# Designs tried in a protein design chat: VH-VL binders against Translation machinery-associated protein 16 homolog. Part 21

Target 1, 180 residues: Translation machinery-associated protein 16 homolog, of Drosophila melanogaster (Fruit fly) (q9vxy4)
Amino acid sequence: MTNLRKELEKCKHPNSRKTKALGKKARRQNNKHKVRLGHAIKSNITGEKLSWFLGQIDEGRTEPLRPQELEDLIELYFTRFDEELEQINLKQSIGKHRANQHAARKDVITMTLEKERNEFRTGGLELMNLCDPLKLKMLRDWDGSALSVQHLKLDLVSYNMLQRLKEQSKKKETSEQMET
Key: E = the ipSAE of ESMFold2; O = the ipSAE of OpenDDE; V2 = 0.75 times the mean of E and O plus 0.25 times the DockQ between their complexes.

## First folded at step 13 (VH-VL; framework fv_ersodetug)

Design a2 (from x3 with light chain N35K; at its last look DockQ between E and O 0.71; V2 from the best seeds 0.66)
Fold by ESMFold2, look of step 13:
Structure a2 (fold): chain C 180 residues (1-180), chain A 118 residues (1-118), chain B 112 residues (1-112)
Amino acid sequence: as target 1 above (180 residues)
Amino acid sequence: EVQLVETGGGVVQPGRSLRLSCAASGFTFSSYGMHWVRQAPGKGLEWYAVISYDGSNKYYARSVKGRFTISRDNSKNTLYLQMNSLRAEDTAVYYCAKDYDSEGMDVWGQGTTVTVSS
Amino acid sequence: DVVMTQSPLSLSVTLGQPASISCRSSQSLVYSDGKTYLNWFQQRPGQSPRRLLYKVSNRDSGVPDRFSGSGSGTDFTLKISRVEADDVGVYYCMQGTHYPYTFGQGTKLEIK
């Protein structure tokens, strides 16, 4: 039991002021727990995402990704649930009774992917910009822990950002050719 | 009384085909998925195929995919297993089974024996 | 494919004594709806299989209450509190969470 719960148990003869004070304290502690849980969940999700991207890069690779490579990797990331969706669709279809039931997990996956695609097409996904050699090194140096993920400075990686990086690469190629 | 009765087993040479039937009674056949399971002589149970209640979805174990076809005729309350390119390893008793709520096989038939030998 | 491993593969038990059969899966059997699709089947000599338990611990109709199931995740157990003569046969666990469905190897139960 918490100290707060023990204090409430001791209150055999409650009065309005003491009861109100204990109730207010309990609400504040519950709100603090909710905020802390939310941060832990977000860190785990971010850590899983970064681990997935790291797993797609050869361990010995030192060159940053080309913008096209990162874009292709992001599109591959959006397909990560395909096998699970196939299993859900099959199992839900077998009997008539289950075919009429809500598949909550399928809805969560669909909404997650819709949100992620929208973020990618607008302000960007929270990722490491693996087109930056320093960011690639930071990701490789990361111990894979959700607790340490806050030490990684994330970027907003968008479709438009990747198109700009592609154009920047073309301009550098043109300038280098003109110098020769 | 829910009953499933398999027929169509027999002795065939390798490379030939057989079609098994499973006649269903005592329940609304068109509301339930159906399975085929086999058991080689002296061996354990092996699941091989499922078909959805309306026939729209099917799934096969890798060892029989492309050779076996599960199908159903809801107007006749009958499940089928078409077995092509039969091999000696397909020798078994074949059971049909009724699905309930994707939990697997709550009612089984008596089985029909398929023997593939040269 | 999910591998289902039963232990022991053979039991010899005195009438009236308990029996316990273990089943372990290579992957979690908890489906996305929170339910665990682990079933137990009995096959008496010369007969077709009969489902005893579904979703770990639920007995089918007509199954005596001396049969019970337990477990979670990847580890499951079938218990017979007092073995009777009619319990002779082979017992199989099966998972229905992942396609393809897979059975354990079977456990043969004999009366001493």
Scores: ipSAE 0.616, ipTM 0.859, lowest interface PAE 0.8, mean pLDDT 87
Fold by OpenDDE, look of step 13:
Structure a2 (fold): chain C 180 residues (1-180), chain A 118 residues (1-118), chain B 112 residues (1-112)
Amino acid sequence: as target 1 above (180 residues)
Amino acid sequence: EVQLVETGGGVVQPGRSLRLSCAASGFTFSSYGMHWVRQAPGKGLEWYAVISYDGSNKYYARSVKGRFTISRDNSKNTLYLQMNSLRAEDTAVYYCAKDYDSEGMDVWGQGTTVTVSS
Amino acid sequence: DVVMTQSPLSLSVTLGQPASISCRSSQSLVYSDGKTYLNWFQQRPGQSPRRLLYKVSNRDSGVPDRFSGSGSGTDFTLKISRVEADDVGVYYCMQGTHYPYTFGQGTKLEIK
């Protein structure tokens, strides 16, 4: 890929048609790069999240999660930074003069958790519905690569969604008991 | 000169309690966290407790959690360690150490010896 | 807990010769602020521990320049350029990045 930057440096006149064209091309490339980078970052974050959930599921488990199990797992997911936050808080509290040390990391964690909790309570957390046996299988068959995350069909898992699933499960159990 | 002096060591029977003190001088005691570190005879160093400069936060190693209590009195420039339910494995020289802005322990006391024996 | 592993556990050195002690951590000691909170302590026979180095390579006041520290991530080294008689004792690395703080096993330095 011809390093547009090098070509621009060879341009003698900043206002030449050629220079302007190259500049425009460079900007487009930079924007495309930024977009790609953004997608890559998102894919990585999603991949990490999915990997976390996969790591919490028994390798021998073939049955889908019950809605309550998934809810519990999501709640556990929201505690994944608790130890780190404890460490940050402890370190910040030890000496009188370093109260602001590590504030940036704490803030990022806090913001992330707030966002995720809010998503779960409202529109849903982007996750695979692990109460679906097909989705569980898909997650298990996943190679763990951020690049392949795009091939996974993600769901929006919300608190309300899980509550509905719980209700449906109870109804099924009751109907089956009546038929026996 | 920054100085830490531990006291309160002695010989005690298992299950008994002992309270150690560490007197601090030569620095603004109330501005720094404090640590307790012990060393069993012929063994290495073991960190087991820290307290914040104002005493509001405490953290313990698993080995002593629930049995030992770190505290401080800033008005007296003194650090304390209350040791309950002492065990033979608690036999050690106990050091108090000054924290330096979470960069480690920059000053140590001379230590006080605790022996737990039947 | 972070495990700190020192090597060697004992070192016999001729006076005037260099000494090197390695310390390895079971996990990265780089904290979120980008700093590495590794300390080196010296304990002479019958004395309390003395901090030599903090944050891998910074010398405390009064520590001779013959003591130096290096390393990153999980691997750290204490070097003594010219061992003197007063250097006899046990040296400990300590990580202060994660609570609980943990020490290495110690390295006993002796003179040949």
Scores: ipSAE 0.675, ipTM 0.887, lowest interface PAE 0.7, mean pLDDT 93
ESMFold2 (binder alone), look of step 13: mean pLDDT 92; pTM 0.936

Design a3 (from x3 with heavy chain G33A; at its last look DockQ between E and O 0.47; V2 from the best seeds 0.00; counts 0 for: pae E 4.0 > 2)
Fold by OpenDDE, look of step 13:
Structure a3 (fold): chain C 180 residues (1-180), chain A 118 residues (1-118), chain B 112 residues (1-112)
Amino acid sequence: as target 1 above (180 residues)
Amino acid sequence: EVQLVETGGGVVQPGRSLRLSCAASGFTFSSYAMHWVRQAPGKGLEWYAVISYDGSNKYYARSVKGRFTISRDNSKNTLYLQMNSLRAEDTAVYYCAKDYDSEGMDVWGQGTTVTVSS
Amino acid sequence: DVVMTQSPLSLSVTLGQPASISCRSSQSLVYSDGNTYLNWFQQRPGQSPRRLLYKVSNRDSGVPDRFSGSGSGTDFTLKISRVEADDVGVYYCMQGTHYPYTFGQGTKLEIK
């Protein structure tokens, strides 16, 4: 890929038609790169999240999660930074001069957790519905690569969704008991 | 010269209490976190307590939590360790150490010996 | 708790020869601020511990340049370029990234 930057440096006149054209092309490329980078970052974050959930599921498990199990797992997911936050707080509380040194990380963690919790309570957390046996299988068959995350069919898993699933499960159990 | 001097060590019976002191000199004591570290005879170093520069926060190792209390008097430039319910396994040289901005323990005392025996 | 593992536990070195001590942590010692709070201590016979290095490779005042530290993440090394008679003692690594602070087992350095 011809380094547009090098070509621009060779341009003698900043206002030449050629220079302007190259500049426009460079900007377009930069924007495309930024977009790609953004997608890559998102895919990485999603991949990390999915990997975390996969790591919490027994390797021998073939049955889908019960709605309550998935809810518990999501709640556990929201505690994944607790140890780190505790350590940050401990260090901040002991030293006189470093009280602000860790503020940035703490803030990022806090913001992330707030966002995720809010998503779960409202529109849903972007996740695979692991109460679906097909989705569980898909996650298990996943190679763990951020690049392949795009091939996974993600769901919006919300608190309300899980509550509905719980209710449906109870109804099924009751109906089966009546038929026996 | 920066100096830490531990005192208060001795021989005590199990279940008894002992209070150690660490006198600090040569630096602004109130600006630094302080630690207690012990070393059992012929053994390695064991961290077990820290106190913040202002004394407002304290943390302990699990092994001593509930039995030992770290404290300080900044007006006297002195660090304390109250040891209660002493056990044979608490037998050690006890060091106080200064921590510069949580970078680690840059200055150590000479230690005071505590022996817990029946 | 973070487990610190030193190797070897005992080292016999000829005067003027180099020495190397390894320290491994059970988890990363990189803190959220990007620093690695690993310390090396020397304890000469009958003396209190003395800090040699902080943040992996920074020497304290008065520490000879023959002492150097390296490593990242979970693997760290203390090197002595030329061992002297006064270097006899026990060396400890310590992590200060996570509470509780934890020490390695110690490495006893002896002269052959």
Scores: ipSAE 0.683, ipTM 0.892, lowest interface PAE 0.7, mean pLDDT 93
Fold by ESMFold2, look of step 13:
Structure a3 (fold): chain C 180 residues (1-180), chain A 118 residues (1-118), chain B 112 residues (1-112)
Amino acid sequence: as target 1 above (180 residues)
Amino acid sequence: EVQLVETGGGVVQPGRSLRLSCAASGFTFSSYAMHWVRQAPGKGLEWYAVISYDGSNKYYARSVKGRFTISRDNSKNTLYLQMNSLRAEDTAVYYCAKDYDSEGMDVWGQGTTVTVSS
Amino acid sequence: DVVMTQSPLSLSVTLGQPASISCRSSQSLVYSDGNTYLNWFQQRPGQSPRRLLYKVSNRDSGVPDRFSGSGSGTDFTLKISRVEADDVGVYYCMQGTHYPYTFGQGTKLEIK
């Protein structure tokens, strides 16, 4: 099952290339309309993010995620650049002059992860709340297109929101055990 | 004149250890990463290890990880390769090479031959 | 690991004629800094390897201008505009973009 998940993640690469190409095309066509290009770039990023989360969920699963499962998945998402960062760190340490430089890609990664961690710990990440069965169904029904992400209603998923959902699930479970 | 000279090769039994040295001259050794590359008899080049200019970072090919250790002594302008648990397939000419900013191995030594044979 | 594939593996060329060696990588060799770390090496019979070209097309000092390199992404070419007797040997491409560094299998160049 774990191997199947990895294979499904690999199948998303063609859509990612199409998504990136759309963003670059929009930039070239509408250079004077940078607000429109900015929206196209954000849509590509959102589509790739949602595809990543979908790829971590078994194809046959229909029940919503438990709050701890979603939290664990978000923490896994934060590690998605670990292999790339290892390669960058090795290259930066190879020569003496490199020890005093920042690679542009590494800076983008670190800023992105810092922003995402801060958002998660404060107002929340823009995600589908996969603890909601309707949201899980909406994500599964999504065709994977970067152009269609706009019909998906995103949520703000925060660390505090997930802690509250855990406490609600714990109280419900305890009450049901008392009845039996 | 930039020069690298490998020493320490020889004939050794399987399972034994050998330490190669690479003496550097004609450049500021402590500013450059160093590599070990090998070439089995009649075969192509195979990269095996790198060490950063200050020795703080090392990387190994999977086939030698845990058996070989790259190290350097910048005060002696010398690169080392400690080779443990040697196998017949480690028989090769071993080259050290200088690297600057991942621009490839611009200077190579003459090589030292390691033969692992019963 | 990045697989580097050279073609041909053996090349027999008439003196004074051009030669061309292809090198293909299994992954893009463009690093995040915009550089492509693809190098070419020559190993003459009985000698250590010598770097000819670095970052695709930059010649090392003392390498004649009849050696040139080209390519991008995953497909690269070494060209010798006029083969001379001293060009006999084995030619290797190598990528330095990804760890571990990897070499092609080598192309043996001989004079007919």
Scores: ipSAE 0.155, ipTM 0.594, lowest interface PAE 4.0, mean pLDDT 83
ESMFold2 (binder alone), look of step 13: mean pLDDT 92; pTM 0.935

Design a4 (from x3 with light chain H98R; at its last fold request DockQ between E and O 0.64; V2 from the best seeds 0.69)
Fold by ESMFold2, look of step 14:
Structure a4 (fold): chain C 180 residues (1-180), chain A 118 residues (1-118), chain B 112 residues (1-112)
Amino acid sequence: as target 1 above (180 residues)
Amino acid sequence: EVQLVETGGGVVQPGRSLRLSCAASGFTFSSYGMHWVRQAPGKGLEWYAVISYDGSNKYYARSVKGRFTISRDNSKNTLYLQMNSLRAEDTAVYYCAKDYDSEGMDVWGQGTTVTVSS
Amino acid sequence: DVVMTQSPLSLSVTLGQPASISCRSSQSLVYSDGNTYLNWFQQRPGQSPRRLLYKVSNRDSGVPDRFSGSGSGTDFTLKISRVEADDVGVYYCMQGTRYPYTFGQGTKLEIK
């Protein structure tokens, strides 16, 4: 795809016979690349998200996360665009012309975060449940490759699920206190 | 013709304060952001601060944050730099510059010299 | 902060010959709107800086066409096709993609 894009960019005469032949070849190869790229993009997005969460956990930690720790990590994930948003807000605000225009990237970020927060509050975000020791180990054993991410079994992690896990931990803690 | 004229430079002792002014003409001052940039003797250019067209947003280089304050008076077409707790390393020519659409600093003033010495 | 590195730091060029100045950034200068906010400035002896080019290759008003800019991502070049006496001075690249704005160290151009 890369070579073909460069060939098309070199073409200065859009309706020549050479340009039409390159266009036909590019369309056939582009269709095959669109399908493969679509699968690669989906795997890359998932892989980048999982890598972000893995990177927040101490390299030597083997204990699963407490429900509050996972909730805190998810809330931290929602702040991942804060520095970029600050830069966009600054650049948009400097001159009057830019201040009166919409910033497409800011809109995309806002919509993405709104969607992710809604998912977390309803059916859950597609993540690994790092409160489960087997899931934590699976994530650590993952080589970070987008190609291997397809072998990871993801969970739906919701706000309500985490509150239930906190309640279970609270009841266990109370029972242990009464036993002593 | 767009013009920017800095004033207020001079010789001051360390720890003192100085206020620089930048008078703007030839454009709608209240539509554009403004910057301060300095150049120490024999050295390169160093960006210091920006203020938005309406004064609502400001950003400072780490080296001057807390010591310098950028401000503007759109009714007087004037940009200001309040410089507190001055140090010898603040000795430089100070330029104001006009921004356009955050593309860069398209017009510069002639500069005003600040010398900090005991 | 984005570090801007110029090369060479000094040039000595014969009148009428070309000159080329390189500028490299520590990170991509492509902003989320698709633009690359890389600027070039000239500072003649005893004068304030003057912008020559903005967004890589766009010449400011009154800048002759013998000045040209190129590059993308992190690597940029200012070219003077035929150096003239008025070209003496220090040239700076600057990035405006991310605050704080940052300049290269400068390249001093001298006539042999």
Scores: ipSAE 0.650, ipTM 0.874, lowest interface PAE 0.7, mean pLDDT 87
Fold by OpenDDE, fold request of step 15:
Structure a4 (fold): chain C 180 residues (1-180), chain A 118 residues (1-118), chain B 112 residues (1-112)
Amino acid sequence: as target 1 above (180 residues)
Amino acid sequence: EVQLVETGGGVVQPGRSLRLSCAASGFTFSSYGMHWVRQAPGKGLEWYAVISYDGSNKYYARSVKGRFTISRDNSKNTLYLQMNSLRAEDTAVYYCAKDYDSEGMDVWGQGTTVTVSS
Amino acid sequence: DVVMTQSPLSLSVTLGQPASISCRSSQSLVYSDGNTYLNWFQQRPGQSPRRLLYKVSNRDSGVPDRFSGSGSGTDFTLKISRVEADDVGVYYCMQGTRYPYTFGQGTKLEIK
């Protein structure tokens, strides 16, 4: 970026073909940089989410999660800010003049939770299907780096998806009981 | 000058009740939260209650929850602590303290002594 | 609850020498707004506690510049550059980041 800026400063005529070309190149570079930053931010958010889920799984667990276990874990995930929200609410209530001081953080948390809950109820939360033993292994083998998140194949885990998996599991259990 | 004066301490038997008062002056009492902190003889400081500026919110330490009630009368610039079912372990100097925008307790009273003995 | 651990619990210092008290929290004291709500209190013999510092390093009005605070996250320090006779008493750290508020055990400062 520094070199293009220097080159643009050397241009004598703002409407010259060269200046226009450099301007277009600079804009493209800036856009690429913005896109890259956006991806980096998304990767960090995804990495934090995956790290949270990994932290809830017992070390050494090799068996995939049951659909109900994954549902419970996701519900627990939605409560991860409860203590923070409680503290914010309490602190905001103590003094007359600080009622709005923490409003920004509270709003971000609330908006995040609403979005995540809505995703889970509709199209799915971007996560790994931990009911798949291969996905569980992939998550366990993950180094925790935001840079490596892009190499993880994520799934859209929805409430309806988990309900379907529960039904399938019940059918398999019933069929196995009939064969014995 | 901000001043806090605690009163109501004394010697009481276990199971009895006592009401402490804290008279505030030198500031807009109704704009600030208030705390109670106690100190047992020869021991450290223990936080145990806070009340919001308007009295609408209260929070207690686990050790006193259900037995003690913090309240305030903003028209009288007075903080209260109703202590019920007193125990020997409640023996302490009780301090009221002014909150400063959740930055901690900036001003303390002189304390009032509560002794619970059979 | 956040556990506050002070060290040492007792300190004997020669007049004019520096003193240092450590306070460690069991959890980070960084609040949602990015501030760290750590307080230091002084309690002289037979007196009420007095706040010395708020938000780690800010001195209250009337507190001498001999008192300074530092630290971040979970580790904090109170320093007295030159101990005076009236500095005798018990010093407490307190976290005000989360309810319930919690104090350290206290550090008794004595003069040798």
Scores: ipSAE 0.755, ipTM 0.932, lowest interface PAE 0.6, mean pLDDT 93
ESMFold2, look of step 13: ipSAE 0.645; ipTM 0.873
ESMFold2 (binder alone), look of step 13: mean pLDDT 92; pTM 0.936
OpenDDE, look of step 13: ipSAE 0.733; ipTM 0.921
ESMFold2 (binder alone), look of step 14: mean pLDDT 92; pTM 0.939
OpenDDE, look of step 14: ipSAE 0.723; ipTM 0.917
ESMFold2, fold request of step 15: ipSAE 0.629, 0.610, 0.642; ipTM 0.870, 0.860, 0.875
ESMFold2 (binder alone), fold request of step 15: mean pLDDT 91, 91, 91; pTM 0.929, 0.928, 0.928
OpenDDE, fold request of step 15: ipSAE 0.754, 0.754; ipTM 0.931, 0.931
ESMFold2, look of step 15: ipSAE 0.560; ipTM 0.831
ESMFold2 (binder alone), look of step 15: mean pLDDT 91; pTM 0.936
OpenDDE, look of step 15: ipSAE 0.730; ipTM 0.918

Design a5 (from s15 with heavy chain D62R, light chain W99Y; at its last look DockQ between E and O 0.58; V2 from the best seeds 0.59)
Fold by ESMFold2, look of step 13:
Structure a5 (fold): chain C 180 residues (1-180), chain A 120 residues (1-120), chain B 112 residues (1-112)
Amino acid sequence: as target 1 above (180 residues)
Amino acid sequence: EVQLVETGGGVVQPGRSLRLSCAASGFTFSSYGMHWVRQAPGKGLEWYAVISYDGSNKYYARSVKGRFTISRDNSKNTLYLQMNSLRAEDTAVYYCAKDLEYSDWGMDVWGQGTTVTVSS
Amino acid sequence: DVVMTQSPLSLSVTLGQPASISCRSSQSLVYSDGNTYLNWFQQRPGQSPRRLLYKVSNRDSGVPDRFSGSGSGTDFTLKISRVEADDVGVYYCMQGTHYPYTFGQGTKLEIK
């Protein structure tokens, strides 16, 4: 048994100053652990996301993505669970009474994708704006570690932002055609 | 008594087709998924196909994809395997097996097997 | 595909002595519902496979209690506390967590 457990077992009154002090100490340590765990989980998720995007870009490419290329890549990202969903759907369909049960994992995937699609269509997904050559270089220079991902400056990449960048690219291309 | 009986095996030349049948009795066939598993002479077991209880979903191992078709007729309590473009490597004993419900997954009842020999 | 690796591939045992067979998977066999779909099968000479254990440690109907299973995640063990003459055959582990289902190579049990 820990020292803390022994101390609590010796207390005769639940609301004594000693009992309350031990409770406060335990809550402070638990809160610090929850914060550290939360940061580690977020960093890991972000790291996996950025690794996925990096893996879709040809190793020799140094030029930034066109806005349509980034949009296509984001739409491809939304399909990343397709194989897992196929496995879940097949397993649930095999027996008659399996179909009457929802898999918790399938629900989490569905909600995650709906959240991400909604974020993309509103305020933006937390990504690297790979249409920016500095951001592409930062991603390529990243060591792939979840520990170092906190040093990357993420952007909010939205559907509307990409449409505006397409409009700017179309306007620039049209102006260059008129000049030539 | 739960029973599965495979028929339709035989000796065929490479490139030919066979249709295997698996007759089921002693349980509600239409409630359970069904599998085909094979065992080449002197070798281990290889799983290669499953079909859902209502026939709406199917899955195949890569080794037989595009050549074999699993199907079922719930009114006849019968599972089928259509094997096309047979190769020497398909020589094996073919077993049908019953899956289970709820959270108990695995092939709990097997047939006696039917032998397919693909030889020139 | 999930690779299932059995050890040993053959086992020679004196009647009445214990036997132990290991099975390792290349991926975790824990499904999102918390269950581990690891099965053990016995194939006696000239017979169809028979399921012995399901979900790691649960004995199927009619399986003697001298058969037991243990393990978690990727490492599993089948134990026979006292080998009998009728235990001769080939033993397979199989995973049902991922499609395609996959079997180990088999372990042939012989009487010494």
Scores: ipSAE 0.430, ipTM 0.772, lowest interface PAE 1.6, mean pLDDT 86
Fold by OpenDDE, look of step 13:
Structure a5 (fold): chain C 180 residues (1-180), chain A 120 residues (1-120), chain B 112 residues (1-112)
Amino acid sequence: as target 1 above (180 residues)
Amino acid sequence: EVQLVETGGGVVQPGRSLRLSCAASGFTFSSYGMHWVRQAPGKGLEWYAVISYDGSNKYYARSVKGRFTISRDNSKNTLYLQMNSLRAEDTAVYYCAKDLEYSDWGMDVWGQGTTVTVSS
Amino acid sequence: DVVMTQSPLSLSVTLGQPASISCRSSQSLVYSDGNTYLNWFQQRPGQSPRRLLYKVSNRDSGVPDRFSGSGSGTDFTLKISRVEADDVGVYYCMQGTHYPYTFGQGTKLEIK
């Protein structure tokens, strides 16, 4: 980016064919950079999410999560900011001129939670289906790097998906009891 | 100059009640939260209560929750601490302290303290 | 609750020499706004506490420049470049990032 800017600065005529071409190239590079940054940010967010879930699973656990366990874990995930929000609310309530302090952060948190809850209730939260033993293993074997998140096959985990899995599990248990 | 003056300390028996007062001057009292901090003899400082500028919100440390009540009268520029069911471990110098304005958290000005002694 | 741990608990210093007090928190004191709300208080014998520093390194009005604060996250330091006789007392770190507010144990500064 620095070289193109320098070349543009050397251009004497803003409307020259060369200047226009360089400008177009610079814009393309900037757009590519923005896209890359966007992907990096998304990867980081996803990595943080996966890291959170991994941190909630016992290190010695080899068995996949039951659908109910995954649901409970997701519900717990939605409470991850509760302490922070409590502190913000508490601090804002103490001083007369503090009412608007940290409003931006609170808004970001609330928006994020709303989005995630909505995703879970509808199309699904981008996560690994930890009820799959292969996925659990993949998550455990993950190095925690945002760069490697792209190699993880993510699922859309929804409330309805988990309910279906619960039903399937119950049917399986019932069938096994009938065979004994 | 910001000044805080605590009063109401004394010697009381266990199980009794005591009310402390803190008179504030030199600032717009009604705009600031106020804190109580205590210090047992020869011990460190312990934060235990805060009240909002308008008295609508109160928070307590776990150690005093349910026994002590923080309140204020903005018309009198006075902060109060009602202490009930006093215990020997409540023996301390009690300080009132001014909360901070804007993007600072803590307390800046302290009173001289009032001594509470709980003894049989 | 956030536990604040000071070290040392007592310090004997020769006049004119530097002093350093450490304060550690059990969790990060970085608040949601990116600021770190660590305070240092001085309590001279028989007096009420006085705030010296706020937000790790900012001096309150009237605080001599010989007092400085540093640190980040969970580790903080109060430094006195040249200890004077009037510096005798107990120093407390306090975190204001999380309710309830919590103090360190205090560090007693004495002159040799």
Scores: ipSAE 0.750, ipTM 0.931, lowest interface PAE 0.6, mean pLDDT 93
ESMFold2 (binder alone), look of step 13: mean pLDDT 91; pTM 0.924

